# Designs tried in a protein design chat: VHH binders against B box and SPRY domain-containing protein (Bspry). Part 17

Target 1, 197 residues: B box and SPRY domain-containing protein (Bspry), of Mus musculus (Mouse) (q80yw5r259to455)
Amino acid sequence: SPLLTQLWAASVLGSLSGVEEVLIDERTVSPLLHLSEDRRTLTFIAKKSKVCSDEPERFDHWPNALAATAFQTGLHAWIVNVKHSCAYKVGVASDQLPRKGSGNDCRLGHNAFSWVFSRYDQEFCFSHNGYHEPLPLLRCPAQLGMLLDLQAGELVFYEPASGTVLHIHRASFPQVLFPVFAVADQLISIVRGPLAT
Key: E = the ipSAE of ESMFold2; O = the ipSAE of OpenDDE; V2 = 0.75 times the mean of E and O plus 0.25 times the DockQ between their complexes.

## First folded at step 8 (VHH; framework vhh_7mjh_2)

Design x4 (from x1 with P107Y; at its last look DockQ between E and O 0.76; V2 from the best seeds 0.75)
Fold by OpenDDE, look of step 8:
Structure x4 (fold): chain B 197 residues (1-197), chain A 123 residues (1-123)
Amino acid sequence: as target 1 above (197 residues)
Amino acid sequence: EVQLVESGGGLVQPGGSLRLSCAASGFTFSRYAMSWVRQAPGKGLEWIGRIYSGGNTYYNPSLESLVTISRDNSKNTLYLQMNSLRAEDTATYYCARDRGEWYDSSYEYFDYWGQGTTVTVSS
């Protein structure tokens, strides 16, 4: 029941004592992306930046970036403002996600190490391990909320403004997950949240 | 049936301009991102640029100053304006429907192609 799902989401959100601050790890940011000074906004740039330092953690081909802090236990929630972008991926990735290369192994949603909500123009899907489940959304969400329950093995995508659950994925997640991001149009921005309590 | 038909190619002198068109049919054009790709004789595919359904455009950095992509959703038509053409711009130009993600150098990012229109830049 959609209602039950919404109630569940509300319950989960209500049970959260705090939202963990999510910041982007600058070391992981693709040369196709610009990271804001506050480490919350990723802007797609058509020209690869020449200023990128050469770190092993840095994505070198796909416009990907990882959060600086991993989730290991408990319930986690974060929100991304995506209203300006018609091409993005948001979700989680394991530390096993390769960083270098143009293959599917580094392409979010096309490998076993990433679970992402994807927008490409007018198409929405949930992607994992090369499987793309279409999401028949009635409208483009301005913001996307993620709820990760590592104990329950659930990743929920919802629209914060309405509380509408967009997708629920259940899996045996690895012990360590990072919020992951990709953008190929304009920008996406992590909504500032309070420190985790 | 999805169809993409390029037109506007031909012979042009160096420094000249040319506007290519791509007529789309068989799908809801306004819902899809579209790309231009070219292939010079004896060379691989080169991505020129992309335009999303909403009009946002992105270009190959090497060609950005020379090309402008636009679309008219009411006419189901994609356009490529090229200026200051050089001999190196001689190629077959293709319009392609984006299937998702961003271009590398592979056909996998596009699900439908036109037959192409040839542009020859020569004095």
Scores: ipSAE 0.829, ipTM 0.910, lowest interface PAE 0.6, mean pLDDT 91
Fold by ESMFold2, look of step 8:
Structure x4 (fold): chain B 197 residues (1-197), chain A 123 residues (1-123)
Amino acid sequence: as target 1 above (197 residues)
Amino acid sequence: EVQLVESGGGLVQPGGSLRLSCAASGFTFSRYAMSWVRQAPGKGLEWIGRIYSGGNTYYNPSLESLVTISRDNSKNTLYLQMNSLRAEDTATYYCARDRGEWYDSSYEYFDYWGQGTTVTVSS
């Protein structure tokens, strides 16, 4: 029932009085990315920065970054402005996600540690563990909302402006999940709170 | 049924310029990202750059100053402009339909390739 799913998502969003403060953990940011001062905007640089410090937590090959705060229980929501990018991934990753190397273990959606909504040019997928489920979107979303219900074991991707549910993934998630991001075209920005205006 | 045909290769003197073309057929060209790749004799593949369906381009940093990728959707044609050519730019140049992801040279998602056109830079 697509209508029932849509009404459920809208009801959950409408009942949220606040959302998690989601900020990028600067220690995790790939040298292919620039992080804004407010820690909400990731910009793709297209070449690796030589000035980036060698942190143990930093992704060194894929253009990934993690949020600073993990989710362990409950219901969480955050929104990403994706209007300017045709190449990005957004979702969640476990703390077990490796940071170093060019292998699939660090590549979002290609391992058991990451669950992402992906865009590449005009194609959209949900990806986990190397399985890519095409999502036949009619239009490219300007904003992408994520709703993580750890008690229900659901990760929902939705369009905030319309409340339209784009995809639901149901699974037994690991106990510790971080919002995760990747961008390979222009920029994406974390938006504070649901699109209420 | 997807076909990509490169042309415009040949002999060119050092310092010269050359524009390669890639004629596309059998698919909706304007909906796909495209890439150029080259292979020098006896060497591996080297990714040159990518152009998304919307026109944004990204280049191998080692080649960025030498190349420009463009597309003409009305002619179903992808172009590679090369300037200030050097002997080390001698290679076979391929166009590919790019359904891959990200900046690097992940060729697993280049699902269709042209036959290549050879560029020789010599005095």
Scores: ipSAE 0.659, ipTM 0.834, lowest interface PAE 1.0, mean pLDDT 86
ESMFold2 (binder alone), look of step 8: mean pLDDT 84; pTM 0.850

Design x5 (from x1 with Y32W R97K; at its last look DockQ between E and O 0.72; V2 from the best seeds 0.70)
Fold by ESMFold2, look of step 8:
Structure x5 (fold): chain B 197 residues (1-197), chain A 123 residues (1-123)
Amino acid sequence: as target 1 above (197 residues)
Amino acid sequence: EVQLVESGGGLVQPGGSLRLSCAASGFTFSRWAMSWVRQAPGKGLEWIGRIYSGGNTYYNPSLESLVTISRDNSKNTLYLQMNSLRAEDTATYYCAKDRGEWYDSSPEYFDYWGQGTTVTVSS
């Protein structure tokens, strides 16, 4: 039920002993993005940077990036400040997500390798494998929380300020998942966890 | 019904400037991203640029020095300013209600299109 789901989310958030530090893997960052020195802020620069190294792990067409830490078991939580952007995707991706090319295999939410909460201007959806589920939010969240329970096979998107659950996706996830990001307007920032203070 | 009506096209000398307009109706214009797209005779569609509902703009890098997109949400109007026009800029110019996912969205993913306005650059 919606009530039981919200009570579960509140209990899990209250029971977390710490949030793992999530930092962007510089080697994956698209040349359309600038990564801050603290590896938490991605800024869309709309023109491919010639400064980025030519890494096999780097996305070369879509403005994507992965976190450095992979998740294989357990319960994980991270928060992204999204208040400055009207065009972004955040979620998780398999280690099998291709990095090169303009096809849907690298386009977050349009393949079997990625699961994302997506905003485009004033529209929101959850996307996976080309399935796009509209999310009728009344207002734009300033922060977006992700909670990944690999044992239960659940990915939860929530608003930290209110504790409101925005979406739950249940799946049989692949063995290795990374937090994944895309930005096509201004910037998004990973919020520091308690362990990173 | 959603309607987009482009205007301001015509014959222009090389090196000239032109401002196109797109009048929008049938939807809440101020809430939607908008794009300009063009098609030269016998060529495919070329995305020019996008303006989000809040006014941020992003351009096709090959055209960014030649064009400026703006909007007036109080008049439900989208604009395309073009400068230093060349013969290769001869095309039909379309405005589109943009529901593309990213910066260089393919035009086949826009929700609605205008009828187009033709710009001819010739001596």
Scores: ipSAE 0.547, ipTM 0.758, lowest interface PAE 1.4, mean pLDDT 85
Fold by OpenDDE, look of step 8:
Structure x5 (fold): chain B 197 residues (1-197), chain A 123 residues (1-123)
Amino acid sequence: as target 1 above (197 residues)
Amino acid sequence: EVQLVESGGGLVQPGGSLRLSCAASGFTFSRWAMSWVRQAPGKGLEWIGRIYSGGNTYYNPSLESLVTISRDNSKNTLYLQMNSLRAEDTATYYCAKDRGEWYDSSPEYFDYWGQGTTVTVSS
């Protein structure tokens, strides 16, 4: 029932003591991306930027980036503004996600180490380990909310404005997960939330 | 059956311009990103650029100043405008339907290809 899912989402959100401040780790940002000074906005750039430093953490091929802080326990929530992009991936990745290379091992949703909501033009899907589950969305979400319950092993994608649950994925997640992002059109921005106390 | 048919190729002098067309059928053209790719004689596949269904375009940085991609969804047609053509732009030009994932130069990122149209730049 859509109502049940909405109520569930509301209840989960209501139980959250705070929204985690999610910032992008500059060291991980692909040369295909520009990171804003406030570390919240990723802009796709067709021209690869010259990387000043060769950090081992930096993605070198796919337009990926990781958050600076990992989630290890409990319930976590963050929101990404995606209204300007028709090509993006958002979700979570383990610290085992490889950073270097053009293979599927570094491609979000195509490996065992990432769980992502994906938009490509008019297509929406949930992707994990090379499996792509189509999501028949009625409209393009302007914002995407993520709820991660590591204890329950649940990752929820929802539309914050309506509270509509878009997808629920259940899995035995690793103990360490990072919010992960990719964008291949325009930009996406992490919505600023209150610091978790 | 999905079909992509390129046209507009031919002989052009250096410095000249050319507009290629790709007629698409057999799928909902307006829902899919499309790309142009080319292959010069004896060389590998080179990605030229992409256009999303909504019109956003992205180009190979090496070719950005020389090409413009556009589309007319009402006509199911993809276009490639090329200006200031050089001898090194001699190639077979293909339109391709994107699979729905990020691009690389690898053929696996495209679902369908046209037969190509040949452009020869020569004095």
Scores: ipSAE 0.838, ipTM 0.916, lowest interface PAE 0.6, mean pLDDT 92
ESMFold2 (binder alone), look of step 8: mean pLDDT 80; pTM 0.811

Design x6 (from x1 with Y103L; at its last look DockQ between E and O 0.68; V2 from the best seeds 0.73)
Fold by ESMFold2, look of step 8:
Structure x6 (fold): chain B 197 residues (1-197), chain A 123 residues (1-123)
Amino acid sequence: as target 1 above (197 residues)
Amino acid sequence: EVQLVESGGGLVQPGGSLRLSCAASGFTFSRYAMSWVRQAPGKGLEWIGRIYSGGNTYYNPSLESLVTISRDNSKNTLYLQMNSLRAEDTATYYCARDRGEWLDSSPEYFDYWGQGTTVTVSS
């Protein structure tokens, strides 16, 4: 039931002692993005950088990036500051997500390898496998929290300041998932976790 | 009913400037991203750029130096300023309500279109 899922999510959020250290893997960062030196902030450049190395892991068309941290079991949480962007996607992706090309296989939310909360201007949706579920949010969140329970097969998007659950997705996830990001307006920043080193 | 009406087209000399307007009605204009698109004679559609509800703009790289998109949310009006016009800028110019995705300029993501205004650049 939706109420039981919400009670479980609220219990997990109430038990959280902090968020994990999530850092961007520079090797994956699209040429359309600039990555800060602390590997937490992605800034949209709108024109491909000519100095960006063409590594096999790098997205070359869509303004995507992956985190360096892979999740294989357990419960994980991270927060992204999204207050400066009206065009972004955040969520999780399988290690099988292709990196090259302009097709849907690399486009977050348009394939079986990615699950994302998406904002385009004043519109929000959850996207997976080309299905886009509108999320009629009353306010644009300044921060977006993600909670992933790989054992239960649940991905929760929430607003940290209010504790409001924005969306819950249940699925049989692949066993290896990375936090994934895309930015096409200004910037987004991963919020530092309490165990940062 | 959503309506978009372009105006300001006409004959312009090479090197000249022109400002096109798009009057919007039937929806809350200030809540939507908008795009300009053009079609030269015998050519396909060419996306010019988009402007988000908050005013941030992004352009087709091939046109970025030639165009400026702006909006006046109090007048429900979208603008396209074009400078240093050349013969290849001769086209029908359309405004469209942009429900697409960031880098995707495919026409299927623009749910309402104006009827277009024609710009001819010639001596």
Scores: ipSAE 0.647, ipTM 0.826, lowest interface PAE 1.1, mean pLDDT 87
Fold by OpenDDE, look of step 8:
Structure x6 (fold): chain B 197 residues (1-197), chain A 123 residues (1-123)
Amino acid sequence: as target 1 above (197 residues)
Amino acid sequence: EVQLVESGGGLVQPGGSLRLSCAASGFTFSRYAMSWVRQAPGKGLEWIGRIYSGGNTYYNPSLESLVTISRDNSKNTLYLQMNSLRAEDTATYYCARDRGEWLDSSPEYFDYWGQGTTVTVSS
């Protein structure tokens, strides 16, 4: 609906001024990932790095990472550049998401604790709790925008360049959510938001 | 019906090379990631590598120096080039359509398998 698109555009623009900077929590980064110094770029590495620190927060199997800052209330928006990757997941996860293990418990979209937009090669879907809803995208998005309204219980995936809404998920989200990321091809990068002055 | 048919297996001497092929049919091959997986006698499945539809390839680190995966979408064929083969490379080699996301050999990550082709490395 054009109206929905306009409303979303307006809401996103209005909320952008209040959006927190999203950075990756280094402590959570899987050994399969390299984190850039600026904490914004995750690069998939086929060879597990020797992780010096054994933090309980660190994913040990799946190529996952969490943002450092949780969302607890209000409207949040962030954008991820995904143009270089043909295999990634982006979305949100609760703090209940397990970190250790090879099971579906830690696999984004395959548990009750994560809500993700997933690309795997030419397939796009929204994944939550093992349910994978196909998204019939006409083209591969270069960037993905996420809009999380915790009050309304809505998670929106959209293409920033066009403003096209790709998917809307409505749910009773937990009180605390983190932006979550996975990449199994090349790299993804969080786009810098306007610094909350 | 989705079909994957491996070929090219056989007996090879240590240090030898072998190229396996996997012929795919019954689906749009060019849209899917593909993987090679092997199983040595008495051992579990071992993931060898993955190639995405666009050609990006990832390997098991333990095998990276020994294998090259490629594909020809025009021929609906997946390839596994193996060099410097060792006795421990003796296994049944499977091609599989990759529906899993990460570097693992869990069967649930693949929705279709070939019947496999056996490679025996022996002097």
Scores: ipSAE 0.858, ipTM 0.929, lowest interface PAE 0.6, mean pLDDT 92
ESMFold2 (binder alone), look of step 8: mean pLDDT 83; pTM 0.836

## First folded at step 10 (VHH; framework vhh_7mjh_2)

Design y1 (from x2 with G104L Y106S; at its last look DockQ between E and O 0.82; V2 from the best seeds 0.78)
Fold by OpenDDE, look of step 10:
Structure y1 (fold): chain B 197 residues (1-197), chain A 123 residues (1-123)
Amino acid sequence: as target 1 above (197 residues)
Amino acid sequence: EVQLVESGGGLVQPGGSLRLSCAASGFTFSRYAMSWVRQAPGKGLEWIGRIYSGGNTYYNPSLESLVTISRDNSKNTLYLQMNSLRAEDTATYYCARDRGEWYLDSTEYFDYWGQGTTVTVSS
């Protein structure tokens, strides 16, 4: 029931102390992406940047990037502004996600190491291990919220403005997960969380 | 049934310009990203560029200066404007519907293709 999912979202979100500060690890950023100085905005660039340093952590083919901080325990929440992009992936990836190569092993949602909400133009889906579950959304979300409960083994995608749950994925997640991002149109930005006091 | 029909190909002299069209039917054209691809004789498929439903365009860097992709959703038509054509631009040009994946020149990223239109650049 839509009502039940909304109530669930409200209850879960109400228990959250706040949105976490998530920053992009610049070392992981694909040469197809530009990272803002504040490490929150990824902009897709059609031409691979020549200035990209060759770190082992850097994605070299797919327009991917990882957050700098890993989640290992507990409940985590972050929000991404996706209003300006019609092609993006957001979610989580394990530290086992390969960085180098053009294969599916590095392609978000096409391997066992990533769980992502995906938009491509007017199509939305949840992708994991090459399985793509269509999400029949009525409207394009301007922002996407992620809620990760590692203890419960749940990853929730929701629309922050309405509190509408878009998708829930349950799995036995690995011990270490990173917020993961990909963009192939314009830009996406991590919404700034409250400063950790 | 989804159908894509390219037109506008032909013989053109080096330095010339050509505009290709792709007429789409059998689906809601305005909701899909579309791409142009080409295949030169004896060569593999080369991605030219794509245009999203909203009009954002992206090009193969090697061809960016030579091509412009546009669309008219009211006419269910995709366009490829090519300028300063060279002999190496001789190829069969295809329009394709994007199936929902990122930048690569692979046929696996397209779910429907036109029959193609041939462009020959020769003096």
Scores: ipSAE 0.836, ipTM 0.914, lowest interface PAE 0.6, mean pLDDT 91
Fold by ESMFold2, look of step 10:
Structure y1 (fold): chain B 197 residues (1-197), chain A 123 residues (1-123)
Amino acid sequence: as target 1 above (197 residues)
Amino acid sequence: EVQLVESGGGLVQPGGSLRLSCAASGFTFSRYAMSWVRQAPGKGLEWIGRIYSGGNTYYNPSLESLVTISRDNSKNTLYLQMNSLRAEDTATYYCARDRGEWYLDSTEYFDYWGQGTTVTVSS
């Protein structure tokens, strides 16, 4: 069954026309993060920025950010370059994810509103609603691909270079999901979608 | 059996410097993040900082100018360098294996702790 799932994911990836363009919503970016001008790279600063505006949408404690792109139906794929970070979370969150406070309500993977692939140093897990499933990866991925099928209720984490499926989560997702990110070491970057496809 | 043993504590003059060591055994030290934590007499735990297996460090902002964390993976040893010590830095200092939850500075995910080494800063 894991082999058949891996072959299925590879065949679905081969049918995609390209990677969807995902950009960070600057209004959501934690003061612990710097967002690049092209809205694709989040860099961990380790202390709050002095120039941070207190936007209603901004995470104010956890080093989180949301994408501006909302997924409502269908099949979506995006890729994050994680080569330079040993502390990050990537996945999806509903629009109901709270933004303010130091509690679990805003902590990715510790609430019912976020589903994330999490790395902490050399340990990996999938986290949702306070359940943390260890992922015994053989190697640290340089890129992490996400594939979301809202009709099937599947969220797939895979390694683009090999096509290896790292984890599949099946759930009844809310109809509106955003890519969500956290970084607590160096940086992560959303891979730019193809311009010619 | 995982074991962490701090050393290097003692009496130091205000304005002085001190280096603490934490000897690790019973696990593959080079694969784990590590943290330093302190507890002043009658106070709660205060997280000092973290060093990832690859050497990147992050500190409690209130202490970042006063401390430096390093590690020697070939000796399975974690270090805490402290400078410009003040009376308020009097505490028991612990090293801990950090299987953590990032920039939270909580100790919730520290699964093994040393017994601590006491630092006293006095005139």
Scores: ipSAE 0.686, ipTM 0.836, lowest interface PAE 0.9, mean pLDDT 86
ESMFold2 (binder alone), look of step 10: mean pLDDT 83; pTM 0.839

Design y2 (from x2 with Y103L G104Y Y106S; at its last look DockQ between E and O 0.79; V2 from the best seeds 0.77)
Fold by ESMFold2, look of step 10:
Structure y2 (fold): chain B 197 residues (1-197), chain A 123 residues (1-123)
Amino acid sequence: as target 1 above (197 residues)
Amino acid sequence: EVQLVESGGGLVQPGGSLRLSCAASGFTFSRYAMSWVRQAPGKGLEWIGRIYSGGNTYYNPSLESLVTISRDNSKNTLYLQMNSLRAEDTATYYCARDRGEWLYDSTEYFDYWGQGTTVTVSS
């Protein structure tokens, strides 16, 4: 029921005062990415950066990054500006997501540890555990909203400009989830919430 | 039926330049990412680079100074410009329709390939 989900998302966002503050954890950022000083913009640099520190938490092959804040309970929302990129993944990952190696265990959507909305050029899908569901979107979204309800076990992807629900995934999520990001074309930016300055 | 046909290969002198073409038919070319791949004699496949439908390009770092990928969507044609060629650039060059993930060193999701055009760099 797309209409009912759309009304639910609008109601929940209103009751939470809108988008939460989500910032990238610099220690997780792949050497293929540049992180802005305000920790909101990931830019794909296509060549491993020599300035990246050797951190246990850092993705070393895939162009991934995690947010600093973990979600354990409740309802959470965040928005990513994706208008400049035709190759990205956004969603959530468990704390068990491995960081090192070129295998599918670190590849977002190709393992049991990550749940992502993916774009590759003109094609979109939702991916989890190696299952890829094509999403026949009518147009490329400029912004992508995520709404996570850990009590209900729902992850919603929506377009903020239209209020359109793009996809709903229902699952029993693990105890700890982080917003997760990947970009392989230009950049994506986390949108500031209405209370941020 | 999807078809990709490379052309423009041949014998070229060291230090020379060459432009390869890939004629596409049987699909809406302007809606797809495309890649170039090469295979030197006795070696495996080497990904050269990718161009998205919107024109953004990304290259294998070892080849980025050698090559430029472009496309002409009105002519359904993909191009590979190669400069300052050396003997080690002798290879068969393929174009491919790129429906893959962000694996710049993998061809796992290239669903259609051309037959290739051979470039020989020799005096």
Scores: ipSAE 0.686, ipTM 0.843, lowest interface PAE 0.9, mean pLDDT 86
Fold by OpenDDE, look of step 10:
Order: C-alpha cells, then sequence, then structure tokens
Structure y2 (fold): chain B 197 residues (1-197), chain A 123 residues (1-123)
C-alpha cells in the first residue's frame, strides 16, 4: 500500500536526527568526473581528465566515486540533488568493490558489491548484482534520499520533498559500506548536512 | 515493432560535409537516448556520440570536432552532421536506441539498431 509505505517513511524519517555530512573521497573520483572544491558535486566530463593522479583507490573507467566515510553500524541518511542529471547512480558499495577496469565488477549495480538507484534518461531501476528492477516512477525526482539501516539490513530510496518511498531493498549488507555515486550527464550534488559536532 | 532507418549516406569528397538521418518508429522516440556508431571496413564498431531525450549531447573525443548530433522529437528523427570528412571516415553509420549506461563502451548498451547507411569519402 502506498499509504503504508508513506507512513513507514514518515515514522523512520521522524526518528532521524538529521541528514549526515557526506563528502566525496577525491582519491576515488574517476577521470570522467570533476569534483568540486567542497567535495560535494560531481560533474561528468566527456573527456578523461589528464590531471588525474593514479591512486589505487581511483576508478579508472566508469564514472564512479565513493564517499570518504564508511558506514559500519547504525542508521544513516543522506540526500543527493539529482535535478540536473538524466543519467546517474546513487546508493552504497562495499569496500570490496574493485576500482580498476571496464568490467562489470567495477560497474555499479552489476556486481555483488554495490546497491544503487539508477536513472538513465526516462528509466529508473534498482540494481544489484546484475539484476535490474524497474521502478515505474510517475515523475523524475529532483532529490534522492537514502536511508541505510545496517542493523535491520534495509536500504531505502525516497523522495525527500514528498516523503514518498521509491524503493526498499532488504539484504544482509557487509560490515563496511560507502555511499557511492556515478554520473554520466551533467552533475549531481550531495546536499549539505549539519556539521558533526 | 521498433524500427530505425538510416539515410543520407553516399559518396563525398574529402573535406565535404554530410548529414545523416535516422527515422525511428515503433516506440516513444522522445523518451529515449539515441546514439550514432560507425564501422569502418575491417574495423570494429566505434561510438560516435549520444543524445539524451532532453537534448544533452556527448561525443567521442576523437570525433567531437567533426560531428554534431541532434534530434527532432516531433519528427521522430535523429541526425548526424559530419563536416570536414576524411578518407578514414569511410564507414557504415548506424543509429541505435541507447539503453546503456556510460560512454566508450561496447554496443551491448544498444537494444535496437538500424540497417546502417554507408558513407564513402573518396576523391
Amino acid sequence: as target 1 above (197 residues)
Amino acid sequence: EVQLVESGGGLVQPGGSLRLSCAASGFTFSRYAMSWVRQAPGKGLEWIGRIYSGGNTYYNPSLESLVTISRDNSKNTLYLQMNSLRAEDTATYYCARDRGEWLYDSTEYFDYWGQGTTVTVSS
């Protein structure tokens, strides 16, 4: 029931103390991406950057990037502004996600190490381990909220403006997860959360 | 049934220009990204560029200065403008419905193809 999902979202979100500060790990950023100075905005660039340093952590083929901070326990929430992009992936990935190569092992949603909400033009899906579940959305979300409950083993994608739950994935997640991002059109930006005190 | 039909190919002299068209039918054209790809004789497929439904366009860096992709959703038509053509641009050009993810990858990202139109650049 849509109502039940909304109520559930409301109850869960109501218990959240706030949106977490998530920053991109610059060392992981693909040469196909530009990272803003504040480490929140990823911009897709059609040409691979020549200035990209060769760190082992850096994705070298897919337009991927990881957050700097891993989640290991508890409840986590972050929001990504995706209004300007018609091609992106957002979600979580384990530390086992390979960084180098053009294969599916590094392709978000096509391996066992990533769980992502994906937009490609007018199509939306949830992707994990090569399985792509279509999401028949009525409208394109301007922002995507992620709620990760590691204890409960739940990853929720929702639209922050409406509180509408877009998808819930339940799984036994690995111990260490990172917010993960990909963009192949324009840019996406992590919404700034409150500073951790 | 999804159908893509390329046209506009032919013989052109070096330095010449050519505009290819791709007529789409059997699906809601305005909702899909489209790509152009080409295959030169004896060579593999080469991605030329992509245009999203909203008009955002991306090109193969090696061809960016030579090509322009556009679309007219009201006519269900995709276009490829090519300028300053060279002998190495001789190829069969295909339009494809783009269901892929990222750039520079294999043709596995395209779920439908046209029959192709051949461009020959020769003096």
Scores: ipSAE 0.847, ipTM 0.922, lowest interface PAE 0.6, mean pLDDT 92
ESMFold2 (binder alone), look of step 10: mean pLDDT 83; pTM 0.836
ESMFold2, look of step 11: ipSAE 0.675; ipTM 0.837
ESMFold2 (binder alone), look of step 11: mean pLDDT 83; pTM 0.835
OpenDDE, look of step 11: ipSAE 0.846; ipTM 0.921

